# Designs tried in a protein design chat: VHH binders against o75319. Part 91

Target 1, 181 residues: o75319
Amino acid sequence: GNHIPERWKDYLPVGQRMPGTRFIAFKVPLQKSFEKKLAPEECFSPLDLFNKIREQNEELGLIIDLTYTQRYYKPEDLPETVPYLKIFTVGHQVPDDETIFKFKHAVNGFLKENKDNDKLIGVHCTHGLNRTGYLICRYLIDVEGVRPDDAIELFNRCRGHCLERQNYIEDLQNGPIRKNW

## First folded at step 7 (VHH)

Design i12 (framework vhh_4orz_3)
Fold by ESMFold2-Fast, scan of step 7:
Structure i12 (fold): chain B 181 residues (1-181), chain A 120 residues (1-120)
Amino acid sequence: as target 1 above (181 residues)
Amino acid sequence: EVQLVESGGGLVQAGGSLRLFCAASGFTFSDYAMAWLRQAPGKRREWVALITSGGYTDYADSVKDRFTISRDNAKNTVSLQMNSLKPEDTAIYFCARYSDEDLGWPFDYWGQGTQVTVSS
């Protein structure tokens, strides 16, 4: 399919590195077939993603794709040097414990294998906001012991947009710590 | 343009089985994840099963281990095998296309539905 996601154009393509972490969040890159429906300044391809991260003097070491679709871009559209991990995550509902465990395992594995560098973990869903923000904040709260409100504020500031799904925010603030690794 | 047509619903006794079918047209079926949703009388519509283009599946807890979603990309069909049916499974079942939207309901098209009634 070739449908531009609802409100995708309303969001900044890529945020800034979250200080004190290895995370950077962005909206889904769109492969060349979508560019016909976009003005030149609206384009955000996989190539554009890497150019924007390079412009921040950062380097990606892993991309975690949380979308439940494969229509936006293919892993083959990414540089061969950057590992790609797909975690199919349903929008609308708070991610289940299995999904949270998969995310935590991937992050922990990356950090162990990348102790000698400063490469980033890039995380995205469709808008790089709700599923992305939830899982990053859940990791910071559960694994790094960050206060929920501080994790949310850090994500919002660095992404340049605030988490919008109230059920996700409520789970982060008041939900149980997920101890699965 | 986009059309989803469900079939296979009916009346069945508790403990029985039904298989639902969905025929899709008007879009590149293999590019989209597909879902089965249901709506019981007086309740909100909920999703019960999801399948990606490549066959990865997810299920709502209420139907896990009883329902199996499958698809045939060559025939543009998605199916739901329902086993060990309970009276609580009584609902109109809808085939839906997954839009992957985070800002609302993540389904953008659905059919008219097929009625499943499970007698106690």
Scores: ipSAE 0.564, ipTM 0.799, lowest interface PAE 1.9, mean pLDDT 91

Design i13 (framework vhh_4orz_3)
Fold by ESMFold2-Fast, scan of step 7:
Structure i13 (fold): chain B 181 residues (1-181), chain A 120 residues (1-120)
Amino acid sequence: as target 1 above (181 residues)
Amino acid sequence: EVQLVESGGGLVQAGGSLRLFCAASGFTFSDYAMAWLRQAPGKRREWVALITSGGYTDYADSVKDRFTISRDNAKNTVSLQMNSLKPEDTAIYFCARYSDEDLGSPFDYWGQGTQVTVSS
C-alpha cells in the first residue's frame, strides 16, 4: 500500500494555530515511499510538516495521530524530541466517551507539562478535518467552556476547511457535555 | 487487482459458533485495517468488527464479548470467530478493506459476502 487517500491532495497540508489555544491541525503526512505518486509541490512528508510549522514561527511539542492505520508514516519518521500519541479512531462515527477521555487526558497532561513554553499540540486524522475537528472542538467545549458554534467557527477558519460530517456537527452542537477529563 | 474472498458461512442453531475467513490478494495486506460488516434482510449494512494492521480491535456494541476478529499478515487472512450466536445475527457477512477516510466511503473494497443463518 502506497495508495494516496482519496481527496488528500484537495486539502491544505497544515492549518494555522488556533488563537487562544495550543492546537494546530493538519492532514496526515505521507512517508517518502508515497513521493513517487506525488509532484514535488504535492509532497507532505513528516519532514515537510515540521518545516511548515517552523515557517509559521511555531514549534510542535506533541503529535496526536487519530488515524486507524500506520500505513501513511511511522512514529520513527518523526523527530525523536517530539512525543507521538496514537489514538485509534474510526472514521464516519462520533468517537466514544473512552476515546474522548483519552484525548482530553493527553491534552491536559501536555498543557500541565508545557506551562513554561509555547509549543503546540498537533492533531491529525487522514484529512485533518472531521475526526480532528471533532476532538479539538469537543475539548474546547467541554474543558474550556467555549460555545459550540464558536469552537466550530474557530476550527474551520484556522484549518482552512469546514467540518462537514453532519453527525459530528450535531454531536458538538446538541450532544451532552462529557465531564471525563 | 484487489480481491477479498469470504468463506465459513452456514446454518447454525442459536447458541452455536461459526468462524468466518477472508483471503485477501492484490495489495500489501499488512498496511491496511480490515473489517467485517453484515447486512440483514431489509436493513442497512452495518460494521461489526475492525482490526488494525498491528492487531488493535474495535467491535460494535451488538457483538461485543461474542465475536473476535483476528488476522494473519503472513497469510493475508482476516477471520471472525462468532460465539453465542443469536437469530438476530442472521445476515450476509462481508469482508472489507478499511480506507480510513471521512469524506469518501470508509471501505474501498468488499468481498462477495457469506451467508450466516442462525435458527431458533
Scores: ipSAE 0.580, ipTM 0.814, lowest interface PAE 1.8, mean pLDDT 92

Design i14 (framework vhh_4orz_3)
Fold by ESMFold2-Fast, scan of step 7:
Structure i14 (fold): chain B 181 residues (1-181), chain A 120 residues (1-120)
Amino acid sequence: as target 1 above (181 residues)
Amino acid sequence: EVQLVESGGGLVQAGGSLRLFCAASGFTFSDYAMAWLRQAPGKRREWVALITSGGYTDYADSVKDRFTISRDNAKNTVSLQMNSLKPEDTAIYFCARYSDEDLGYSFDYWGQGTQVTVSS
């Protein structure tokens, strides 16, 4: 079935840019086929995503899709000018080291190639919360040297919702730093 | 049209082994994580094992070290090798497609199931 994800309506569509970073988090956009099950004010299509980012006076330069599905929208639904990267992650489990390093590599590559602009890295999973928040915070802690509690608080404030998965929070606070080569 | 068809169930004595198979069609199999769930008489369906397209696996505590989930992306199949079977493993086993709803492990399509009966 083409049903709305559990609790998807409970979350704000798009957070705010995380100050001092190039990150912005949001929940998964839903293509037009889902709109039959949504009120007009509940719709959040790929087009709606870009409109909401523009309303904040921001611009996306990369979308990182952390979902383990393509049923919600297709890359072709996005503007051709915005690169799309899929990093398959399963919910509930802390991402493995390979996934963490892939995320870090993508972020570092974007930042090196976008030194002359202020475009954002948009990151989402289904709700734009647990997997999204984990990987963004993991990057800030491991690469930028941010204290775990500060990274989590910054993400929670800017997303407008707190990380919910205790195992993700525990790993960020007390887990090993995944050092770059 | 998404279709998941299970096979391989049967009757086996405690301590024995069975291998379940699931044939998938109607979607790009390599884009989805796949799972096995089971339902014993009078109980709710419970998740047993999950495998991502890249081969990452996760197991319910009740089956860890006894069951192994695997997949063949070229053949659109997912399998469950069940070793050291116990009477409490008796259930209908369902192949399921991971739906990615971030509540826990959630699934959007299921096969009709294959019966596994373990006698003492």
Scores: ipSAE 0.291, ipTM 0.630, lowest interface PAE 2.7, mean pLDDT 91

Design i15 (framework vhh_4orz_3)
Fold by ESMFold2-Fast, scan of step 7:
Structure i15 (fold): chain B 181 residues (1-181), chain A 120 residues (1-120)
Amino acid sequence: as target 1 above (181 residues)
Amino acid sequence: EVQLVESGGGLVQAGGSLRLFCAASGFTFSDYAMAWLRQAPGKRREWVALITSGGYTDYADSVKDRFTISRDNAKNTVSLQMNSLKPEDTAIYFCARYSDEDLGYAFDYWGQGTQVTVSS
């Protein structure tokens, strides 16, 4: 369907690169068929995503799509030079260990293969906020040893919006470290 | 408008099987993930199984290996095959459309539910 996600227009399309990491977060790009429902200044297609990242003097090397749907855009709408990984992640609940494991392995693999460049890992869910912020922060805490509050503050500042789901925040602050790296 | 109608509930003995059906209308069914949720007496609603438009599935730990969710996009139907039923599976089972939005409600449309009762 061509229905624009609730509150999708309320969020910045793309955040800033998270300093000291290779992560950049954004909301879901919407393919050309959605543009009939949007004013020109509201459009955020896959092409618009790459233009906005280039405007920040950054380059994407991987996109990780956490949405539990395939209706927003297709991998073929992306440049063939940028790998695309789909990790179906159910919203509202804290991502399960299998999902966390898949995310960590994708990130670790990218970093190992891209140590000679500065390309970014782009991560998004529908709003680029809750599932996206949780998995990025979970990686920083479990793999990089970042303090939970510092990871959350860094994500919030760079995304330009704060994580909204209290259960996600609670798990990041007080939940167990997942040794599934 | 959007309508979800469940069927297939009933009485079954522990260890038995039931198949639930949900007929969807009023929207492009193949564009949406679909879910089965349940609510036991005195408990909160919990999700049981989810299926994406392309057939990727997720299950709650309590039902994983016992229940199978499937869909038929040509018939606008989502089904739940329930095997090795336990008394603790007794609940009203709801079909729901998954919005995939973390803000507000996870499920934007629900059916009326179908009662499943498992006797020991």
Scores: ipSAE 0.487, ipTM 0.774, lowest interface PAE 2.1, mean pLDDT 91

Design i16 (framework vhh_4orz_3)
Fold by ESMFold2-Fast, scan of step 7:
Structure i16 (fold): chain B 181 residues (1-181), chain A 120 residues (1-120)
Amino acid sequence: as target 1 above (181 residues)
Amino acid sequence: EVQLVESGGGLVQAGGSLRLFCAASGFTFSDYAMAWLRQAPGKRREWVALITSGGYTDYADSVKDRFTISRDNAKNTVSLQMNSLKPEDTAIYFCARYSDEDLGYEFDYWGQGTQVTVSS
C-alpha cells in the first residue's frame, strides 16, 4: 500500500553520527508519491536525506535498508555514487544469525574499502529505531567489544529516540555474542 | 492484485487436529512474512502465528507447542497445522500478509477467513 507508515511522522528523520563509529541512523525516506500526504516540514525524501546529512557536515558512503518492503523508495531514487544494500528483516523478531552475519560482513567490507576517508554507513528500517538500533548495537558489542549498556545508550542519544522493543534490548544485554566474524 | 484464499476449516472435537491452507497470488510471495490471525465470536481479531521469508516462526503464547506454521514458496502457500484443539480455539482464521512496520504486527492484506469450530 501507499499509506504513510504508522507513526512515521513521530520520529526524527535523521540522527547524528555515532561518535567513534561510522554509523548514522535514520527513518525510511519516502519517495515523491507520498509527498501529497505530507506537510512541507514532514517531507523526508531520498533527496532530503542527503541534504540533512550534508547539513551535519557528513557524507554517506553506503545505505543499508533493513525494511521488509520496497514500496517506500527505490534504489534508483538514490545518487549513483552511494552503494545500496537491502537486508530484509521483519519487525518484532530479533534478527536471525544469518541476518546478523550479513550485516557484519557488509559493515566490515565497507570499513576495509574506506580506510582513507570518513564516509558514513547509513542504516534504516521503517522508523530507524528497533531493527536499526539492534543491528548497529549488535555490531558494536560483538565486533568492537563495546559494553551492551554503552552501545544502547550511544545509539539512543545519537538517534534521538530510545529503543522500544524489550526483546531486542534483552538480547543485546544478556543474549549470546554471535561469533560469526 | 493481491489475493489470499484460505481453506481447511471445519468442525472438530476437542483434542483433534485441523490443517489450514492459504493460497497467495498477485505479489512476490517469497519476499513477505505471512501470518495467521483469528477472530472469535464477539471478540477482536488477534494474531496467532507468523513465518518470515526465511522460514523462522513466532507464535502467540495461547497456541505455542500446539500450532505449527509453515510455507511453500514454490507453491505460494502458507499453512497452519493445529493440534490439541480446544473449544477456545473456535474462531474464523485469516491468512494475512505482513506489512513493514516496527510498532506492532501490522498486516496490509487479509483473506476472507475460514471457520474453525471446536466442540467440547
Scores: ipSAE 0.019, ipTM 0.287, lowest interface PAE 4.9, mean pLDDT 88

Design i17 (framework vhh_4orz_3)
Fold by ESMFold2-Fast, scan of step 7:
Structure i17 (fold): chain B 181 residues (1-181), chain A 120 residues (1-120)
Amino acid sequence: as target 1 above (181 residues)
Amino acid sequence: EVQLVESGGGLVQAGGSLRLFCAASGFTFSDYAMAWLRQAPGKRREWVALITSGGWTDYADSVKDRFTISRDNAKNTVSLQMNSLKPEDTAIYFCARYSDEDLGYPFDYWGQGTQVTVSS
């Protein structure tokens, strides 16, 4: 189906860059076929994503798509100059260690390759909230040594919406640090 | 109207195998990830296998290496091959459509289920 995800309209399309990091979070862009079900002001296509990032005086260098579907948009809908990485991540459950390590590896690789610029890593799931917030915070905690509550607060403030899944929050606050990557 | 209809359940001896089938209708099947969930007596429903539209799979730790989920987008079917069955696999098995959402329930439609009973 070409149905709009539940509550997708309730969330801001794009957050702000998380200060001190290269991360920016957003909800899933929807390709043109979804626009017939949206008012003009509700549209958030891949093109709209890049326009909103530019309006913040930022530039995307990588998109990490955490959704467990390919129905929302295709990589071909993105500019050829911006790498796209798909990490199939099951929602509502804490991502497994393999998924966490894959995310960390991709982020570390991007940062090493982009030392001479200030381009952002764009991360999204369906709402740009729970899976997105978890993996970004997990990276900040495990790799950058940020305190869990500080990472969560930073994400919530910059995304404009709070992480909603208590199991994700509990794992970030009380779970083990995954230092392998 | 979305419909999911399971079949293939039955009684099997420990160590045996069963193949479950789910026929889907009422939506564009190839747009959605599909799941198999189970509910044992007195327990909550848990997912055991997931498959994306393109065939990427994930499994719960309890069934890894024993169960295989697959799909046929041309026939609108998803199946679950269950090998090396154990008594603890006894449950009603449900086919479900995965909504890919974290904010509510992750599964938006379910079938009525098919009973799997594994003896001794």
Scores: ipSAE 0.577, ipTM 0.811, lowest interface PAE 1.8, mean pLDDT 91

Design i18 (framework vhh_4orz_3)
Fold by ESMFold2-Fast, scan of step 7:
Structure i18 (fold): chain B 181 residues (1-181), chain A 120 residues (1-120)
Amino acid sequence: as target 1 above (181 residues)
Amino acid sequence: EVQLVESGGGLVQAGGSLRLFCAASGFTFSDYAMAWLRQAPGKRREWVALITSGGFTDYADSVKDRFTISRDNAKNTVSLQMNSLKPEDTAIYFCARYSDEDLGYPFDYWGQGTQVTVSS
C-alpha cells in the first residue's frame, strides 16, 4: 500500500536544526510510488529531504528511522554516503529502556566519529513529532542535563509543531532519568 | 475491501498450547505490520504481539517467552503460537493491521475475534 499516513500533509516536512545540538527532525519521506497521490508541492521524497536540508545550509551525516514499517521508502533511496539506522519503535507508547539506550548509543557514536565536522543527525518517525520528539528530548535531558520543559520547548519551536502525546510529555517531565541498564 | 479473519480459538487447560491464525485480504499484506490484541471480559482491548513486514517482533511483558508471533507474506497470514497458557490469558483475540502513527487510532482494521478460554 501506497496510502498516505493520516494527517501527513498537515505537517512541515523538515524542521530547523535544534541550536546547541546536532539534531534535525522531519516527517517520513515518501518514495516515488506515493507521488501519484500528491500534488507537486506536497511531494517529500528522500531526494526532497536532502534538498531541503541543503537549503538550510546544513548537511546530514546520519538518519535514524523510528518507524515500525518499511513501506514508505527504502534505505537504497538514500545517498550511499549517509548512514541509515533503523530503530523499530511502536507508536502511542513511551519507548522502552532498550530502545532509549539504542538511540543514545547511536547518537553518542555519531558525535565521537564526527568531532571534526558539523553534520546533523536526522531523526524521523511517521510525522516527525511524537516518537521523534520524545527520543531527542530524552537524550537532551538524560545525557546533556537540559531541563525537561526547555528540551520540549526547543523541540517544538525547531520542529514547528508541538509534541501531541500526553503520555510522552508526562514521561519527559516527571519520569525517571535513564542512565543505566 | 480489507478483511481479517481469525481462527484457532478454543478451550484449553492451563499449561496447554494453542495456535491462532489470521487470513488477510484486500490490501498488500507485505507492506503492513500486523498485531494480535486481546480483550478479557470487562477490560480494555490491549495488544500482546506485533510483527513488522520483515519479521521484527515485539511482545507485551505478560506474554514474553510464552507467545510467538509469525507471518507468511506469500500466504497473507499472521499467526500466534501460545504456549504455557494461564487462566489470565482467557480473552477474545483479535488480528489487526497496524497503522504506525501516533496521531490517530493505532490500528485501522480489525477482525471479529476468536475466543480463547483457559481452564484452571
Scores: ipSAE 0.625, ipTM 0.832, lowest interface PAE 1.7, mean pLDDT 91

Design i19 (framework vhh_4orz_3)
Fold by ESMFold2-Fast, scan of step 7:
Structure i19 (fold): chain B 181 residues (1-181), chain A 120 residues (1-120)
Amino acid sequence: as target 1 above (181 residues)
Amino acid sequence: EVQLVESGGGLVQAGGSLRLFCAASGFTFSDYAMAWLRQAPGKRREWVALIYSGGYTDYADSVKDRFTISRDNAKNTVSLQMNSLKPEDTAIYFCARYSDEDLGYPFDYWGQGTQVTVSS
């Protein structure tokens, strides 16, 4: 139901743009029906998301939603001008190769179509941390050749929270490179 | 490493009471919701009670008004007070950490379990 996700209030709503990339990470926005469970300073609606991005002098060009649910908000709650992509990603487990491929394909497609602007790819799961951080770091390592420790440090610093799942961290540091076909 | 250790199980007569304890270590206990689940022989594991990090509690219909879940953040413990026990409550009881609502399986760590047997 309409209950606030566990630990959701513990995380900053929106991180900073990751320098040298088009990525920005945030926790899941919660539609208006959740506001009865939140104090005014705790609210983070789809509208609040776009206001916070604008306050950083940034603009979203794509949202990638990694949650394994549709209960938090609807695509219709977003501006019609911003594409929305859902990639159902189970938490706790390292994302499978198909999920990693879908994420990489979406990012590559966005970058190709947006080479003449500076719009950002917004990525979120429930907390904007583990699934989000894993897939962003996986992209930086596999596609852009960033060292795993550097990718993780960059994400942690810009998100304002450190990746928590040890299996995700170990896969990023020691796992095989997933080459796009 | 995360560890959850249950205790307090045993044999009790129908209508009796029993209190289960779970000692948690290896993580910031106060940041996580904690749950009790049970599994009877040949049946699926079923959720019994949940206590959120903020103290809100939820119960399965089968145990509502009979069981009470509580936590002590200073001692890193979660407990389950079981009253008016029925033979149908016979099961292995597991303590679990509630991790992420988006999981296909929302519990990420489990204890070894403690046996509860209710005789008629």
Scores: ipSAE 0.021, ipTM 0.341, lowest interface PAE 4.1, mean pLDDT 89

Design i2 (framework vhh_4orz_3)
Fold by ESMFold2-Fast, scan of step 7:
Structure i2 (fold): chain B 181 residues (1-181), chain A 120 residues (1-120)
Amino acid sequence: as target 1 above (181 residues)
Amino acid sequence: EVQLVESGGGLVQAGGSLRLFCAASGFTFSDYAMAWLRQAPGKRREWVALITSGGYTDYADSVKDRFTISRDNAKNTVSLQMNSLKPEDTAIYFCARYGDEDLGYPFDYWGQGTQVTVSS
């Protein structure tokens, strides 16, 4: 039971806060039932996530889960003080406009409600790389007016891994800006 | 051992309907999203429908409003209701387990497939 996602071990658990933003990206946390298949140094549970964020002197105020599954961990495994939002996003494909707009709405709502603090929006898919990087970069480009190559470079540097899906990179660089809400 | 077994394919005339079935075994079915994919002669395999464990569905644009994916977690089955069939729907249809992978193939197990042929 409980198979580890392909190449999940190849990626750093948590990136660094993206300077000038409220974003931090990470790979999917795995509940305790997965730890039987992991060495102690490979474990990354929901508890480990919050410990690693705290070690960076940061605090999570929202988790956005972009995975298309609920098998890795349950919302109940997270502290009750941190809101959890599930946006089902098919991997391997550029997210559709509905998904992009749901993501933007969630981010804008969080920022409006959290003006008086410096809490972060944690975003993850399975590896915290392609779907995660796409949606964060799409937000920076469309809402904050960041140049595509700058958004991608900032994400890559802070995540510690480069976006790998060429279709995602191509859409960010050459695709239309989704300015209509 | 993970097994996915498709059934329900056949020959049908344009405008007709078919219902495909997939029986899954060897894993906790309710933990996984499931998919139907198809491969037409000389084309690459493409997904047409996805369903999460809780019943949230997605469809490829080519089949929206014509196909309906459903599942029965108690029976470990996933089904595809295909209406208003077109000749371009002719393909081998595969049941697949969605592994939620971004970095390789997103589907980790497949059935042998069932042939659907739509005549004009």
Scores: ipSAE 0.393, ipTM 0.715, lowest interface PAE 2.7, mean pLDDT 90

Design i20 (framework vhh_4orz_3)
Fold by ESMFold2-Fast, scan of step 7:
Structure i20 (fold): chain B 181 residues (1-181), chain A 120 residues (1-120)
Amino acid sequence: as target 1 above (181 residues)
Amino acid sequence: EVQLVESGGGLVQAGGSLRLFCAASGFTFSDYAMAWLRQAPGKRREWVALISSGGYTDYADSVKDRFTISRDNAKNTVSLQMNSLKPEDTAIYFCARYSDEDLGYPFDYWGQGTQVTVSS
């Protein structure tokens, strides 16, 4: 399917780098076949993603795709020089510990392999907001010791949109810290 | 028009097995993740199993290792094999299309359901 996700057009394509981190969040890119349903200014293809990152004077070193679907774009639509990692997450529910640990492992591995550069970890779900914001904030809280409210504020400011799902916000503020592997 | 039609429900004894089927039509089935949800009397509808277009699966903790979801993209069907059934598995089981969105409900279409009753 060529059906555009509900409210996908309402969200900024890509946020700003989160200062003090290697994270940048964005909404899901849509492959060329979706463009017939979009005005030129609404298009956000994989190519558009890389152009917008470059416009910010940044470079992607990893993309983590949190969607449960593969219909929006294929890994083959990305430059072969940028690793792609799929972590299947279910919307509306807080990710389980296994999913959280997969995300932490991927981030830690990237940072270890990229000590000598400033490349970014790009993270997206469908809107680049709830699942994306949750996992980034969970990493900052659990691994980097950031206060929950500070992590959430940083994400909201840099993404340009606030986390909307109350259960995600509640878990970040008051939920248990998941120990690092 | 999107249609999802469930079948295979029935009455079984605790410890028994059932296989549910869902026939999908009206959309490009192979583009969508599919799910099985259930609703017991007086309770909220909950998801039990998910399968991506390519066959990656997830299960709710309550059914993990007992239920197996599978799909046939050529036939536009998704199935749920239920083993080691318990009385608490008694519910109406719904086939659903997964919208992959955090806004609104995560499933945009579902069928009328098929009743599963597990006796003690």
Scores: ipSAE 0.540, ipTM 0.776, lowest interface PAE 1.8, mean pLDDT 91

Design i21 (framework vhh_4orz_3)
Fold by ESMFold2-Fast, scan of step 7:
Structure i21 (fold): chain B 181 residues (1-181), chain A 120 residues (1-120)
Amino acid sequence: as target 1 above (181 residues)
Amino acid sequence: EVQLVESGGGLVQAGGSLRLFCAASGFTFSDYAMAWLRQAPGKRREWVALITSGGYTYYADSVKDRFTISRDNAKNTVSLQMNSLKPEDTAIYFCARYSDEDLGYPFDYWGQGTQVTVSS
């Protein structure tokens, strides 16, 4: 079905850029076919995403889609100038090392190719919260050397909502650093 | 139309083994994560195992090291190998298709289930 994800309306569409990083998190945009179930003020299409980021005086250079579905919107609904990367990530479970590696590689590649600009890496899952927050925080901890509690606090503050999944929080705080070596 | 059909259930003595099968149709099987869940009499349905489209597996603590989930994308099947069965494994076992829900119920289609009874 064409159902709105549970509690999707409860979350802010787009967070703020995480200071000192190139990350911005948001909930999944919903294509036009979902609008019949939404009030005008609840709509958050791919176009709405780009308008809201522009309103913050930011610009997207990459979208990383962590959802385990293609039903919410199509890559063709995005501007052709913004690269789109799909990393199928199951919710509820802590992402596996291969998924973590793919995310880190995509971020590192983007940063290397975008040294001369200030474009953002937009990351989303269904709510822009658990999978999104986990992978962003995992990157900050493992690659940038940020303390786990600091990474989580930064994400929570900038997203405007706290990571909810306790197994994700526990892994970030107490789990091993995932090194590709 | 999405259909999931379980088979392989039965009666087995404690310490025995069973292999459950799920035949899927009506969707592109290789695009979805698949799961096994179970429900014992008078209890809530609980998740047992999940396999991603790429073959990575996750298990509930109660079955880890005893159960193995696998899939065959060419045949549109997911299976559950159950070893070292205990009376507390007695339940109806359901095949389910994973839905992308972090905060809601994470399955959108279910089979009718197959009964597993483990005697002491």
Scores: ipSAE 0.466, ipTM 0.753, lowest interface PAE 2.2, mean pLDDT 92

